# VHH binders against Glycosyltransferase family protein 64 C3: the designs that were tried, part 1

No score or structure here was measured in a lab: all are predicted.

Target 1, 302 residues: Glycosyltransferase family protein 64 C3, of Arabidopsis thaliana (Mouse-ear cress) (q9c975)
Amino acid sequence: DPDPCDATNQREFQKLRSDQITVLINGYSEYRIPLLQTIVASYSSSSIVSSILVLWGNPSTPDQLLDQLYQNLTQYSPGSASISLIQQSSSSLNARFLPRSSVDTRAVLICDDDVEIDQRSLEFAFSVWKSNPDRLVGTFVRSHGFDLQGKEWIYTVHPDKYSIVLTKFMMMKQDYLFEYSCKGGVEMEEMRMIVDQMRNCEDILMNFVAADRLRAGPIMVGAERVRDWGDARNEEVEERVRDVGLSSRRVEHRKRRGNCIREFHRVMGKMPLMYSYGKVVNSVGEQGLCRKAGKLVFCDRD
Structure headers, positions and changes below count from the first letter of each chain, unless a header shows other numbers; antibody chains are not in Kabat numbers.
ipSAE, averaged over its two directions, is called F for ESMFold2-Fast, E for ESMFold2 and O for OpenDDE. V2 adds 0.75 times the mean of E and O to 0.25 times the DockQ between the complexes of E and O.
[cut] marks letters that were taken out.
Atom coordinates printed by the task and the answers are left out, and those that the model quotes come from them; centres of patches stay.

## First folded at step 5 (VHH; framework vhh_7nfr_2)

Design c01 (from b0 with E99D)
Fold by ESMFold2-Fast, scan of step 5:
Structure c01 (fold): chain B 302 residues (1-302), chain A 123 residues (1-123)
Amino acid sequence: as target 1 above (302 residues)
Amino acid sequence: QVQLQESGGGLVQPGGSLRLSCAASGFTFSDYWMSWVRQAPGEGREWVSDISGSGGYTYYADSVKGRFTIARDNVKNTLYLLMDSLKSDDTAVYYCARDLYYDSSGEGYFDYWGQGTQVTVSS
């Protein structure tokens, strides 16, 4: 759409499809194309997925390579889900939340090109979302806190409480795309500019938007099998499917995300993030044990 | 098309100072975060510092905080690293890199690298 914020493109929640979801997957790195193809194929095989939109944010990618990618995505994806490859006009992370007239489902799943989830867990996440459609529902969570010594808001991990769902896997109502991209005036515009300047934190901003509107926190859902190919502890990750990166930046990554929280707090004049407790799981007959970094631990350990 | 070229390295005594430069071409420099990354002899690559496209945000590795300053000149398409109070441990090849951070994984991503400039801190 020429103007994704045109009110004529916004449909009422009740007029949107309730039986399936639309998956929105961000792509940028040409080196991750084989992994992206595998992840798209996995989502396409699920009966609850009606459409998959691959949002390609690298303006330097040749048209010929994109044409080949689209052909491969459609050729190697089983199931009846429609697949679209959208070449974005910019590399802005805010663009992953643009409302689109082609998205006709109440629920959208925002995800990265490096996370796989089993179909049963995907279906369960959708069922949890249907019971809580105004909340963000996801499998990867983080938190915010106030550092009394530094006298500042920080980004943190807390097993007992969380306030932030990551865009690695985030299910939400389509309305939040419009809230993020089209509403909130000068304050939202400034916070989206901060996201662009930081090249990060669009997930944190979406959590600020949702919490401010609902006055409630997100919901963490457990998965029976989830593979995070972006986690450096994953012994099976191939070098060729990763971007050139440095794991030594993890500490600074957390500080950068803390700065995003502080900036959004400054712009809004308030802290709208709220804590949720606990994890919703489908059912487990026994606790699974997994080998992570050479240690035997429960599979759902952070 | 994208090119990054470092300069300003050399031999310096402990406690001395150096200013590294990186000349960028082939892209809109102000649209990208830029990084300095170093590699000591026999070691892996270590991230040193980042600067936002506007220059409004800067980040530093704990090993260089208070001693190094990253800066940029978007009119000249040039990135700088001002290094003060140099230590023998700062001896490394210093690389200019275009910082690409496009997901929530917590990993830093770089798509283009310069050829590097050698910094040697020795008496």
Scores: ipSAE 0.460, ipTM 0.761, lowest interface PAE 2.7, mean pLDDT 85

Design c02 (from b0 with E99G)
Fold by ESMFold2-Fast, scan of step 5:
Structure c02 (fold): chain B 302 residues (1-302), chain A 123 residues (1-123)
Amino acid sequence: as target 1 above (302 residues)
Amino acid sequence: QVQLQESGGGLVQPGGSLRLSCAASGFTFSDYWMSWVRQAPGEGREWVSDISGSGGYTYYADSVKGRFTIARDNVKNTLYLLMDSLKSDDTAVYYCARGLYYDSSGEGYFDYWGQGTQVTVSS
């Protein structure tokens, strides 16, 4: 769209499709094209996916390579979902949240080009989101915390609570694209500039936006099979990961994300992130009746 | 074409100082995070420092924090590493690298590397 913040992109929730989702997948590294193709094919096979938009954020990629990628995406994706490849003019991470006139579903799934989820778990996540449409719903979570000794906000992990869903897999209301990209005035503009300068933290900022609007935290959903290829590469084959000194960089990455939280807190003058507790899981068990010692009892009991 | 060329390496005594430079060409330098990465003989690559496109954010490995300073000149398209209080453990080939984070999970990539410049710290 020539103006992503045009009023026509601020669609009323009730006027959008409720039966399916639109998947927005970021791509940048040409090295990851084979994996991206596999992930798109997987999403395309799901009946709840109406369309998949591959957001290509590397402006230096040759047109010939993108043409080949589009051909492969459409040729090797077996489902009924429409597939679009959008070459972005900017490598900005904020661009993954631009509202688009082609997105006609109430729910959008924001995801990376290296995360796979099984079809049943994808359907379950959508079911949970439909029951909680104003929340961010995802499978990867982190938390903010306050370091009492350092007297500062930090990015961390807690075993019992979370406040941040990652864009590895984040299902949300389409309205949040417009909220992130087009509303909030100078404060939001400053925070998006911080994201661009850091080349990081667009997921944290989206959680700030959602929490501030709703005064509520995100929802973590469990999955039967989630494969994070980034983590698998780090454990198995370092040549598949283009990062060096990964352990040292992971520590610094956590510190960088903590700095984002502190900067967003400074700009907003408040900490809008809210904690959520527990994980929602798809636990479907069959309770058959069986004869045991002459009594009719549930088969899974002694 | 993207090119990165390091210079400024050499032999220095322990406690000495060196200034490394990396001349960049073929891209909009100010749009990219830039990094220094080193490799000592017989060791793997070790990340040293990162600097944001504007120079407003800098990060350092714990082993060099307080001794090294990363800087950039976006008018000259040049990256710098100012190394102070050098130790024998700092002996390595130092590489200039262009890095860009494109996902929120901590994935960081170096898509272009220089040829490296040798730093030797010994008496």
Scores: ipSAE 0.352, ipTM 0.695, lowest interface PAE 3.6, mean pLDDT 85

Design c03 (from b0 with L100P)
Fold by ESMFold2-Fast, scan of step 5:
Order: C-alpha cells, then sequence, then structure tokens
Structure c03 (fold): chain B 302 residues (1-302), chain A 123 residues (1-123)
C-alpha cells in the first residue's frame, strides 16, 4: 500500500464520482460492535452510499473478532454498498482523515459508531453539500468565542451562531482529507501532534483547515430522526461512568476543547473560524416541539 | 488485561502531605490520559485531576488547584498524585481511572478503575 500522502492520492475533484458518497466510520470499543453493525446496515440501505469503510483503531482486538465483525457487516448489510473493514496501524484520531486510494467519491461522510440518522435526512444532507461542496455540512454544531475576562478563546454552544461541525456527522469534499493529513507543513504537523496529545479535537482542527481554505463557515442541516447513543446522560451507561460524566467531567471536557482552539490559534497566528447563522431543513418534514432535558425545544435540535 | 493498583493512602494530619501512586499494566500506558477521582463518605464521585499521555497537559478541580499536583512516569507505568496542604474535606477513597483512548466529539468518561486507596485527614 502506497504512502497516504503520495501525490497520486491528491485526486482531482472533477475526476471523482458525484452521484454517491463514501462513509467513513470510526470504531474502537468492542462493546459497541452490535451498535456499529446496526449503523453500517442503515447506511448501506441508502442508494446514495457507494462504499462504507469501517476504520478500526483498537490494536488489541483479536483477529478472530475482526473476522467475525467483517462477516457480520457484509452478511447483514441489505444494500449494494461495498463494505470494508480497515485495521488501522495507528489509534490516532488524525487517522480518520487519511486519504485513501479506494475512496472514489467527491463527498465523504465522517461519522462516529454511535450516531443514527434517518435515510431521508442523509439524502437531504448530501443535496445541501452538493450545493455547497467547499463547506463542511453536518447535524451537530458548536461554536468558539472570546472570553473577555479570561482574555482567551473558548469552546461554546450557541443556538443561532456556530463555527464548528462535529465528527458525529460531518460531510465534506474528499480534498480536505489530503489537506488535513498531507499539507500545511510544520504548522499542520504541530497541530496534528496537539490532537494526538489531547486525544481530542480532530473535528475542531478540520474546521480550522476548511475555514482557512474557504474563508467561510460550515452549514448545519436538520434531521427528522437522530439518535446519539454516546450521550452520557443515557441511563443505559454504568452508574459510576454516568455520575462522573454528568458532573465535573463535562466542564473539564469543554475546557480541554477550548485549549485546543487556543493552541491552534497560537500555531496558525490567526483565528480562521467564521460564524454561520441558521439551519437548513428538509421542507417535507414537520418541525414539532419536544421536551428535552426539561426544556421545550424543536424536536430536531441536538 | 487492564489493571490499575493504587497505593500511598493513609492517615495524615491537617496541613500534611501524601503521595498517591497508581501502577498500571496490560496496556500502553503512555497512550492514555489518566485521572484521579475521589469519593467522600456519603457523597458521589468527584473528579480531581487528569494528565495527558505525555504529561504535557494537566487539569485540576477548583477544590484542589494549587494544592495537588498530578504527575506520571511512563518508564515505570505509574501515575502519581502529590497532595499538599491537606484539609479534612479531602478525606475520601481515591481512585485511579483510565480515560478512553477515543474521545473526539463526545463527553469523556472512564473505562477502567482501580480498587481505590483511603485517605483520612484527621488529627
Amino acid sequence: as target 1 above (302 residues)
Amino acid sequence: QVQLQESGGGLVQPGGSLRLSCAASGFTFSDYWMSWVRQAPGEGREWVSDISGSGGYTYYADSVKGRFTIARDNVKNTLYLLMDSLKSDDTAVYYCAREPYYDSSGEGYFDYWGQGTQVTVSS
């Protein structure tokens, strides 16, 4: 297998397929395999998906378990999408953005192994991306802001103002894989090393890369149904993990992500993130009101 | 198999110091963020501190900032918590915990815990 950064992997946009997408799903934890299988089967049933690559980042997983996983992924996928299981040589979060010769579509969908989305919303996200191919398009958004008291950049949540799409569901042009992994010299290498040290923030760095290249923000799209099985508020997680995750760890996690923003700003010498306002929704769907975490919000709000 | 074993707890007077250790085995220690979490009698678990795989990044709960120092020795596969200016409020069972390797867009949580070591601050 050639070097991922070989010039032959810098594929020209116009020579790639425009009719379908490639889905890149990260996996690591063996206890999430049943959910991963369900999510892969769901994506495989969509006519717009040509290929699904499961990027397996746990080097301790036995070969027999990986063989069984591949068999199950292939056997229980109802659609025509090709399924590949890739045992990664690195557990780095940066590895989810490595360019691959097997990816022949203009659009790639980066997603986690614990997020489900309905088929109609997946197709709608692709239609929005096709109209804005240089932007990151996704369903989960966050923002950055400047704390005047602390004199520092911070990671924030704002309903109407966002600058960051999360890798829970992020559609982008394939060019950004090569841009992230293979370009930008010493500065990009330093920022990828920060991602590795933080074990976090590869999504934030991709947003920095895209915003710097395009000079525009991402696009948020709505979904009719979305389930985030990784939400630590879910009672299905163990008591001790839920207790810590719901309390002081949420504050620490946001501080860590804020530190990533500050570090990337330091390395680049500029703040390339730009704000987007508003949410693009499928006109066929009805938006209702739902009670989430004791608050009345739109049902499609994450 | 992943194993975390704490030591160094005991009885100490207010204003005193203790050094907790956590011996790790069964995984590549330097690849993981590590945490200290405590549980006082009748209370829930409280996160105390964490440290990056390289030791380059550290975070502390506001209640211990300036008094506690987290450190690690990647050659010995050992995590440390240096506790200075101990107060009666620091009395708790202290747990060593491993942070999951993969945590990019979600909330962090712990996948492995030690058995805990008792720290009692009393005259």
Scores: ipSAE 0.476, ipTM 0.756, lowest interface PAE 2.0, mean pLDDT 85

Design c04 (from b0 with L100V)
Fold by ESMFold2-Fast, scan of step 5:
Structure c04 (fold): chain B 302 residues (1-302), chain A 123 residues (1-123)
Amino acid sequence: as target 1 above (302 residues)
Amino acid sequence: QVQLQESGGGLVQPGGSLRLSCAASGFTFSDYWMSWVRQAPGEGREWVSDISGSGGYTYYADSVKGRFTIARDNVKNTLYLLMDSLKSDDTAVYYCAREVYYDSSGEGYFDYWGQGTQVTVSS
């Protein structure tokens, strides 16, 4: 859209489709194209998915490769969902939340190009969202906390509570796209600028927006099968090199995300994030907290 | 054509200082976070430091914090690593790398690397 914040893109919830979802999936790395094609095909096979928008954020990708990608996405996706490939004008992570005239569903699913979920669990997440449409619903969660020694807000994982759902898989009300991108004036503009400078934290900012509006936390849903291809633990071929380098980077990644929380708190003058507890599950499958690598974490932690 | 070229490595005595440079070309340098990553003999890659496109944000590995300073000159399209109080454990090939982020739960991805510059800290 030439102006994503045009009033025509501020749609009334009751006038939007309630029976299906629109999937907004980010792409950038040409190395992940085969995985992206597999994930898009999986989503396209679900009867609850009406449309899939692949948001391509790499401006350096040749037109020939994008044309081939679009052909492959449409040719090898067996489902009835419409598939669009959108070449973004910038690599901004804020762009994943731009309102679009083509999105006519009440619910949108924001997801990364490296997460696979089974169809039954996708349908269950949609059911949970329909019962709680003002909340962010997802399968990967994190928490904010206050470090008493450092006297600052931090990004962390807490075994019993969460306040942040990640864009690895985040189902939300379409209204939040307009809230994030088009409302909140100079304060929201400053926070989106921080996201662009950090090249990170658009998921945290969306959680700030939703929590501030609703005054409630997100909802974690369990899944029967989730594969996170971006999780280094799943890549055993280069395990030693990946673990050594990424362990140092993981600490700094967490510090960077903590800095985002502190900056958003500064700009807003308040901490709107609220804790949620527990996980909603469809069956007697994996539940609650599990010991993994000597730590007590959610059983389905990424 | 994206190109990253490191320079400034060499042999230095413990407690000494070195300034590494990375000349970038073929892209809008100020739009990207840039990193220094090192690899010691027989070890995996270790992230050392990164800097935002504007230079407004910097992060350091705990092993180098207080001793190393990352900086950039966006007019000259050059990344720097100022290394003070060098230790034998700092001996490694130092790589300049361009960071990309297309998902916020990721730890960043490096799409382009320099050829590396050798830093040897030895008496």
Scores: ipSAE 0.512, ipTM 0.775, lowest interface PAE 2.1, mean pLDDT 86

Design c05 (from b0 with L100S)
Fold by ESMFold2-Fast, scan of step 5:
Structure c05 (fold): chain B 302 residues (1-302), chain A 123 residues (1-123)
Amino acid sequence: as target 1 above (302 residues)
Amino acid sequence: QVQLQESGGGLVQPGGSLRLSCAASGFTFSDYWMSWVRQAPGEGREWVSDISGSGGYTYYADSVKGRFTIARDNVKNTLYLLMDSLKSDDTAVYYCARESYYDSSGEGYFDYWGQGTQVTVSS
């Protein structure tokens, strides 16, 4: 779109398709193209997916390689979903949330190019979203917290509550694309600039946007089979990237994410994130609980 | 071609100071987060510090906070690590590394590394 924020080009929620979703997959690394092709093929095989947009965020990728990628994506995807490859003008993570006139579904699925989910779990996530369309619905969650000793907001994990769904797998209403990219004036512009400087936290910012609008937390949904290839990616390219075994890196990542929360809190003048409790699972068996280490917990706790 | 070249390492006494430099070439230096990573003899790699492309954001490992300062000069395409109050535990090969992208799972990916510069803290 020439102007993705032109409100005259936006359709009302009620006029958008309710029967299917549009999948928005972020891509950047050329070495992950084989995995990206497999993931796109998997999504294309689902009856609830009408369209898949591959958002290519590496501006240095040659046109020849992108043309080949598009041909492979369409050739090796056996489903009925339409497939588009969009070369982004920048590597900005904010660009994954740009509104697009080609997206005609009420629901969009934001996902990374390294997460696989089974078809029944994808369908279940969509059914959960349809029952709460103003919430963010996803399979990977984190939380914000207040560190009393440091007297600051932090990015963390709580055993019983969460406030942040990750863009590894995040289903939301299309309206939030416009809210994130086109509304909120100078405050939202500053927060998007923070995302660009951090090269991170677009998922946290989307959670801030949604929580501020709804005044409720996200919904965590379970999956029967989910593979996060993030760790496998490091193993496959170990010699090239040379970051294997760098455990202290996890501390840096949490601090960077925590600083994003503090910066967004500063800009907005409030903490809009709300806690949610519990996980929604598609279980028809007698047992939804398991005994692990002498305690009764959900079977898929880990 | 992307190249990263470290310098400034050497032997220093406990409590001493060193300034490491990393000369970068072959890319737009100001567009990238840059990191210092160290590896002690017989140990795995440990992330030490990183700095945003503009220099506006810096992060440090808990083991070096208050003693080390990361800085950059985007005109000279050079990354620095200023090390004060050095301890014997700081003995390691120090590597300069470029971050190519970050994902929401918690991993920053380094696509290019320097050859390393040896820092030895001993009396």
Scores: ipSAE 0.520, ipTM 0.779, lowest interface PAE 2.1, mean pLDDT 85

Design c06 (from b0 with L100E)
Fold by ESMFold2-Fast, scan of step 5:
Structure c06 (fold): chain B 302 residues (1-302), chain A 123 residues (1-123)
Amino acid sequence: as target 1 above (302 residues)
Amino acid sequence: QVQLQESGGGLVQPGGSLRLSCAASGFTFSDYWMSWVRQAPGEGREWVSDISGSGGYTYYADSVKGRFTIARDNVKNTLYLLMDSLKSDDTAVYYCAREEYYDSSGEGYFDYWGQGTQVTVSS
């Protein structure tokens, strides 16, 4: 769209489709194209997916390569979902949240080009979102925390609580695209600029936006099968030898994301992130009551 | 046609200083975070420091914090590493690297590397 923030082009929630989702997948690296094709084909095979938009963020990619990518996406994805390849004019991570007039579903799924999820879990996540449409729903979570010694907000992982859903797999109402990209005045503009400078944290900022609007945390959903190809544990040994994601970078990554939380807190003058407790799961095993370690508990308890 | 070329390495005594430079070409330099990564003899690569495209944000490995300063000149398309209070443990080949960071939940990657410049700290 020439002006993605033209409010006259936004449709009311009730006028949008409730039966399906639109999938928004980011792409940038040409070496990830084979994996991207596989992931798109998987999503296209689901009856709940009406449209898949591949957001290509590398403006330097040759037109011929993108034409071939589009042909492959349509040829090897015979499902009923429509597939679009959108070449972005910039590599800004904020662009993944631009509202688009072509998106006609109430729910959108934001995802990376290196995460695969099984069809049953995708459908379950959609069911959970339909029950809680104002919340962010996803499979990968993190937390904010306050470091008492450093006297500062940090980005962390906590076993019992979470406040941040990652864009590896994040389902949300379409309205949040417009809230993120088009509302909030100079404060939101400053926070989007921080995202651009950091080349990071658009997922954290979306969580700030959603939490501030709803005053509730996100919902974590379990998945039966998830392959995260960006997770070092799932990569081939020979690829890791190529210095992909040096271990010392993990500390930098956490520091950068912690700084984003501190900067967003500074700009907004408040900490809108709210903790959620627990995980929503589909049945993962034997139902009913079972005796485990001498106690009568639910059979699906781990 | 992305190219990164380091210079400024050499032999220096402990406590001395060096300024490394990396000349970048073939891309819009100001759009990318840039890193310095080093490799000591017989060891793996260690991230040293990075700097945002605007230069507004910098991060350092704990081993060099307070001694090294990363800087950039976006008009000259040049990355710098100002190394002060050098120690023998700083002896390594220093590489200039461009960061690719598209998935915010990932750690980011180095998609292009320079050829490296040798820094030797010894008496």
Scores: ipSAE 0.540, ipTM 0.796, lowest interface PAE 2.0, mean pLDDT 85

Design c07 (from b0 with L100T)
Fold by ESMFold2-Fast, scan of step 5:
Structure c07 (fold): chain B 302 residues (1-302), chain A 123 residues (1-123)
Amino acid sequence: as target 1 above (302 residues)
Amino acid sequence: QVQLQESGGGLVQPGGSLRLSCAASGFTFSDYWMSWVRQAPGEGREWVSDISGSGGYTYYADSVKGRFTIARDNVKNTLYLLMDSLKSDDTAVYYCARETYYDSSGEGYFDYWGQGTQVTVSS
């Protein structure tokens, strides 16, 4: 779009489709193109997906390779969903949240090019979102916290609560694209600049935006089968579809994300993130209480 | 099209200093975080330091914190690693690497690497 923030692109919620979703998938690494093609084909097979926009963030990729990618995406996708490939002028992570005139659904799914989810779980996530359209709904969660010794906000994992849903799989209302990209004035502009400087944290910023508007936390939904090909701990991850993960770099990643939380807190002058508790699940195959390793736990617990 | 070329390695005595350089070409250098990664003989790759595109943010591995300084010159498209108080444990091949953005899983990604430059700390 020539001007993604043009007011004519912001249609009223009631005028948008309620029966399907638009999927926005980020792509960058040419090494992940085969995986991206598989993931797009999977989403295209779902009756609830009306369109898939592949947001290509690598400005160095040749036009010929992009033409071939688009041809492959359309050729190998068996479903009825329309498929678009959008070459971005920059690698900015903020661009994944740009509003687009072609998006006519109330709900959008933001996802990475390395996460597969089963069709039933995708449909369940959409049903949960329809019941909670002002919340961010997703399958991967993290939390903010305050380190009493360091006297600073941190990015963390808490066993019983969460405040941040990740862009690995994040379903939200289309309105939040405008809130993130087009509204909030100088403060939002500064926070998007921080995202660009950090090359990270667009997911954290979207959670700040949503929490500030809603004054409530996100919703975690369970999945029957989710495969995170980007997670180096996954036994099925092929060398070519994952980057080299270094132990010291995982510590750096957490520190960088903690810095994002502190910077957003500084710019906004408040901490809008709120905790949610529990996970919404459709159903499980094994119910009740079982003894595992001498403890009484739910039978469906790993 | 993307190319990274390290230089400045060599032999230095314990307690000495050394400055590594990495010349980058084929991309808009200021748009990318850059890393230094090292590999000692018989060991795996160890991340050493990274720097934001603007140079405003830097991170260091605990093993080098306080001794090494990462810097960049965006006009010259050059990355630097200033190494002070070198010890025998710092002996390694040092690689310049371009960071792509993290996915939300928390894994850092490197899409391009230089050929490496040898640093040997011995008396």
Scores: ipSAE 0.443, ipTM 0.728, lowest interface PAE 2.0, mean pLDDT 85

Design c08 (from b0 with L100R)
Fold by ESMFold2-Fast, scan of step 5:
Structure c08 (fold): chain B 302 residues (1-302), chain A 123 residues (1-123)
Amino acid sequence: as target 1 above (302 residues)
Amino acid sequence: QVQLQESGGGLVQPGGSLRLSCAASGFTFSDYWMSWVRQAPGEGREWVSDISGSGGYTYYADSVKGRFTIARDNVKNTLYLLMDSLKSDDTAVYYCARERYYDSSGEGYFDYWGQGTQVTVSS
């Protein structure tokens, strides 16, 4: 495998394409392949998407199944977007941010294999990113806070105040792939090692990297329709595409992510995360209602 | 084929101690976070504790913090739960579970479960 951090892969921003995006979709679970195919087909139908890279991180998947997946992705995807299936050499979450010579666009969209968004909202997110190319732009947000009683940084959720965009849908400049994977010396190496040990928090680390470089927070954008098929509370999701999880794991998930924030703060010696307020919405208005826990809410609400 | 087998449950008096074990096979044990999950009679499943592949990170539910200790032996492919100062509320079937995959944007999930071992705390 070529060195992803080779200097030849670090093309100047102005030499990269400004008219389209490259979509990087993580995949691991074989039972989510039908959903992955639908999501790839949706992205491929958008005129702003030049390329879709499916990053397959499960080393136990048979070659026959990967070959079939690739055939299905190319057969069922409309439009002119090129589609690649990349068998990752590692199951590490850090690998989703590896630079790739095939990525020739200024903007990349990092996304999960269980989130779909309408084409109009995808185009709107890209327009917002083009106006703010040094920021992370996405539809799912979280925050950090300082617990005065425990005297420690914590991971939290606020409707109005956020500092973290999730990899469920995260648009960013390609430069951040190199910042995450190739720069920052021993401190970045230690933080990527923490991501691997935690098997979590690569999204939080990317937010640390971006905030430290820019000294600004991310931007939340609204979507007319967004479906999170991985959210077990979504009563519209068929059982076979849901993950079997425990609602009681929300406490553990938050504790683990809070520890990531504390560890990254320790390694960097500072808290670079910055708060953003508000949501950028297309002027036409917001649509997209979902049933979650028996309640009608906007589909992007967590 | 992934297999998880719990043992060490039983009847114990309030204030007593038990050590649960989970024998794992069919995968590289040290590569996975492992969890203990319990289910009390008539209740849903409740996460109790988890441990990183190396053992360097551990987390506990607030209800058991300070009383339970999770540990692992990667040479023996075995997960442990050491339970001290047991209370009647700790009565449950205890399950060993493997964390399924990396999901940094979502909640933690399990792909394999043991059959469970019964822990009864009563006078």
Scores: ipSAE 0.548, ipTM 0.792, lowest interface PAE 1.8, mean pLDDT 85

Design c09 (from b0 with L100G)
Fold by ESMFold2-Fast, scan of step 5:
Structure c09 (fold): chain B 302 residues (1-302), chain A 123 residues (1-123)
Amino acid sequence: as target 1 above (302 residues)
Amino acid sequence: QVQLQESGGGLVQPGGSLRLSCAASGFTFSDYWMSWVRQAPGEGREWVSDISGSGGYTYYADSVKGRFTIARDNVKNTLYLLMDSLKSDDTAVYYCAREGYYDSSGEGYFDYWGQGTQVTVSS
């Protein structure tokens, strides 16, 4: 789209489709193309998915490879969902939240190219979202907190409460694309610039936007089967992706994300994030178990 | 064609100093976070430091904080690591790496690596 913030791209919520979702999948690493193809094929097989937009953010990718990717996506996706490959004009993570004229569904699913979820859990997440359309609904969560000793906001994990749902799997109303990308004036522009400087934290900023507007926290939903190929603790993670999955690196990344929270708090002059407790599940059977650091844990942890 | 080329390694006595350089080409250097990663003999890779595209943000591993300084020159497309008060435990091959792949959980992955430069701290 020539201007994603053009008023013609802004449809009223009530005028949009309520029966299906649009999936927005971010792609960057050419190494993950085989996984991306598998994930797109999985989403395309779901009756609740009307369209899939693959948002390609790597400007260094050759046109020939992108042409091959598009051919493979259309040839190996047997479902009825329409598939589009969009070469983004920049590698900005903010671009995953640009509104698009082709998106005609009330709900959009934001996801990464390395997370796979079963179709029943996808359908369940959509049902939870339909009952709570102003909330962010997802399967991976984190928390903000205040470190009394350091006297600063931090990015953290709590076993019982959360305030941040991650873009690994985040379902939300299409209106939040406009709120993030087109509204909020100079304050939102400054926060999007921080996201670009950090090359991180677009998920945290979306949670700030949604929490500020709604005055409520997100909703965590459970999945029966979920695979996170980007998690360095997962035995199935390929060696290339695991090359620098060191504890010192994870600590510094969490510090970087904490700095994003502090910066967004500074710009907004308030902390809009609110805690949610508990997890909504559709399963009455066993949850999926994963081996992480030699221990069996639920796969939707961390 | 993305290339990263390290230089400045060598043998140094404990307590000494070294400055590593990494010459970058084939991409818009100022658009990317850059990192230094090291690998000691028989050990896995350890992240040392990273710097934002503008140079406005820097992070350090606790093992090097206060002793190492990461810097960049976006006009020369060069990344630096200034290493002071070197210890025998700092002995490693030091790699320059570009942060190109990102995980929404807060982890970035490196899409390009240099060939490495050897740093040996011993008497």
Scores: ipSAE 0.506, ipTM 0.768, lowest interface PAE 2.0, mean pLDDT 85

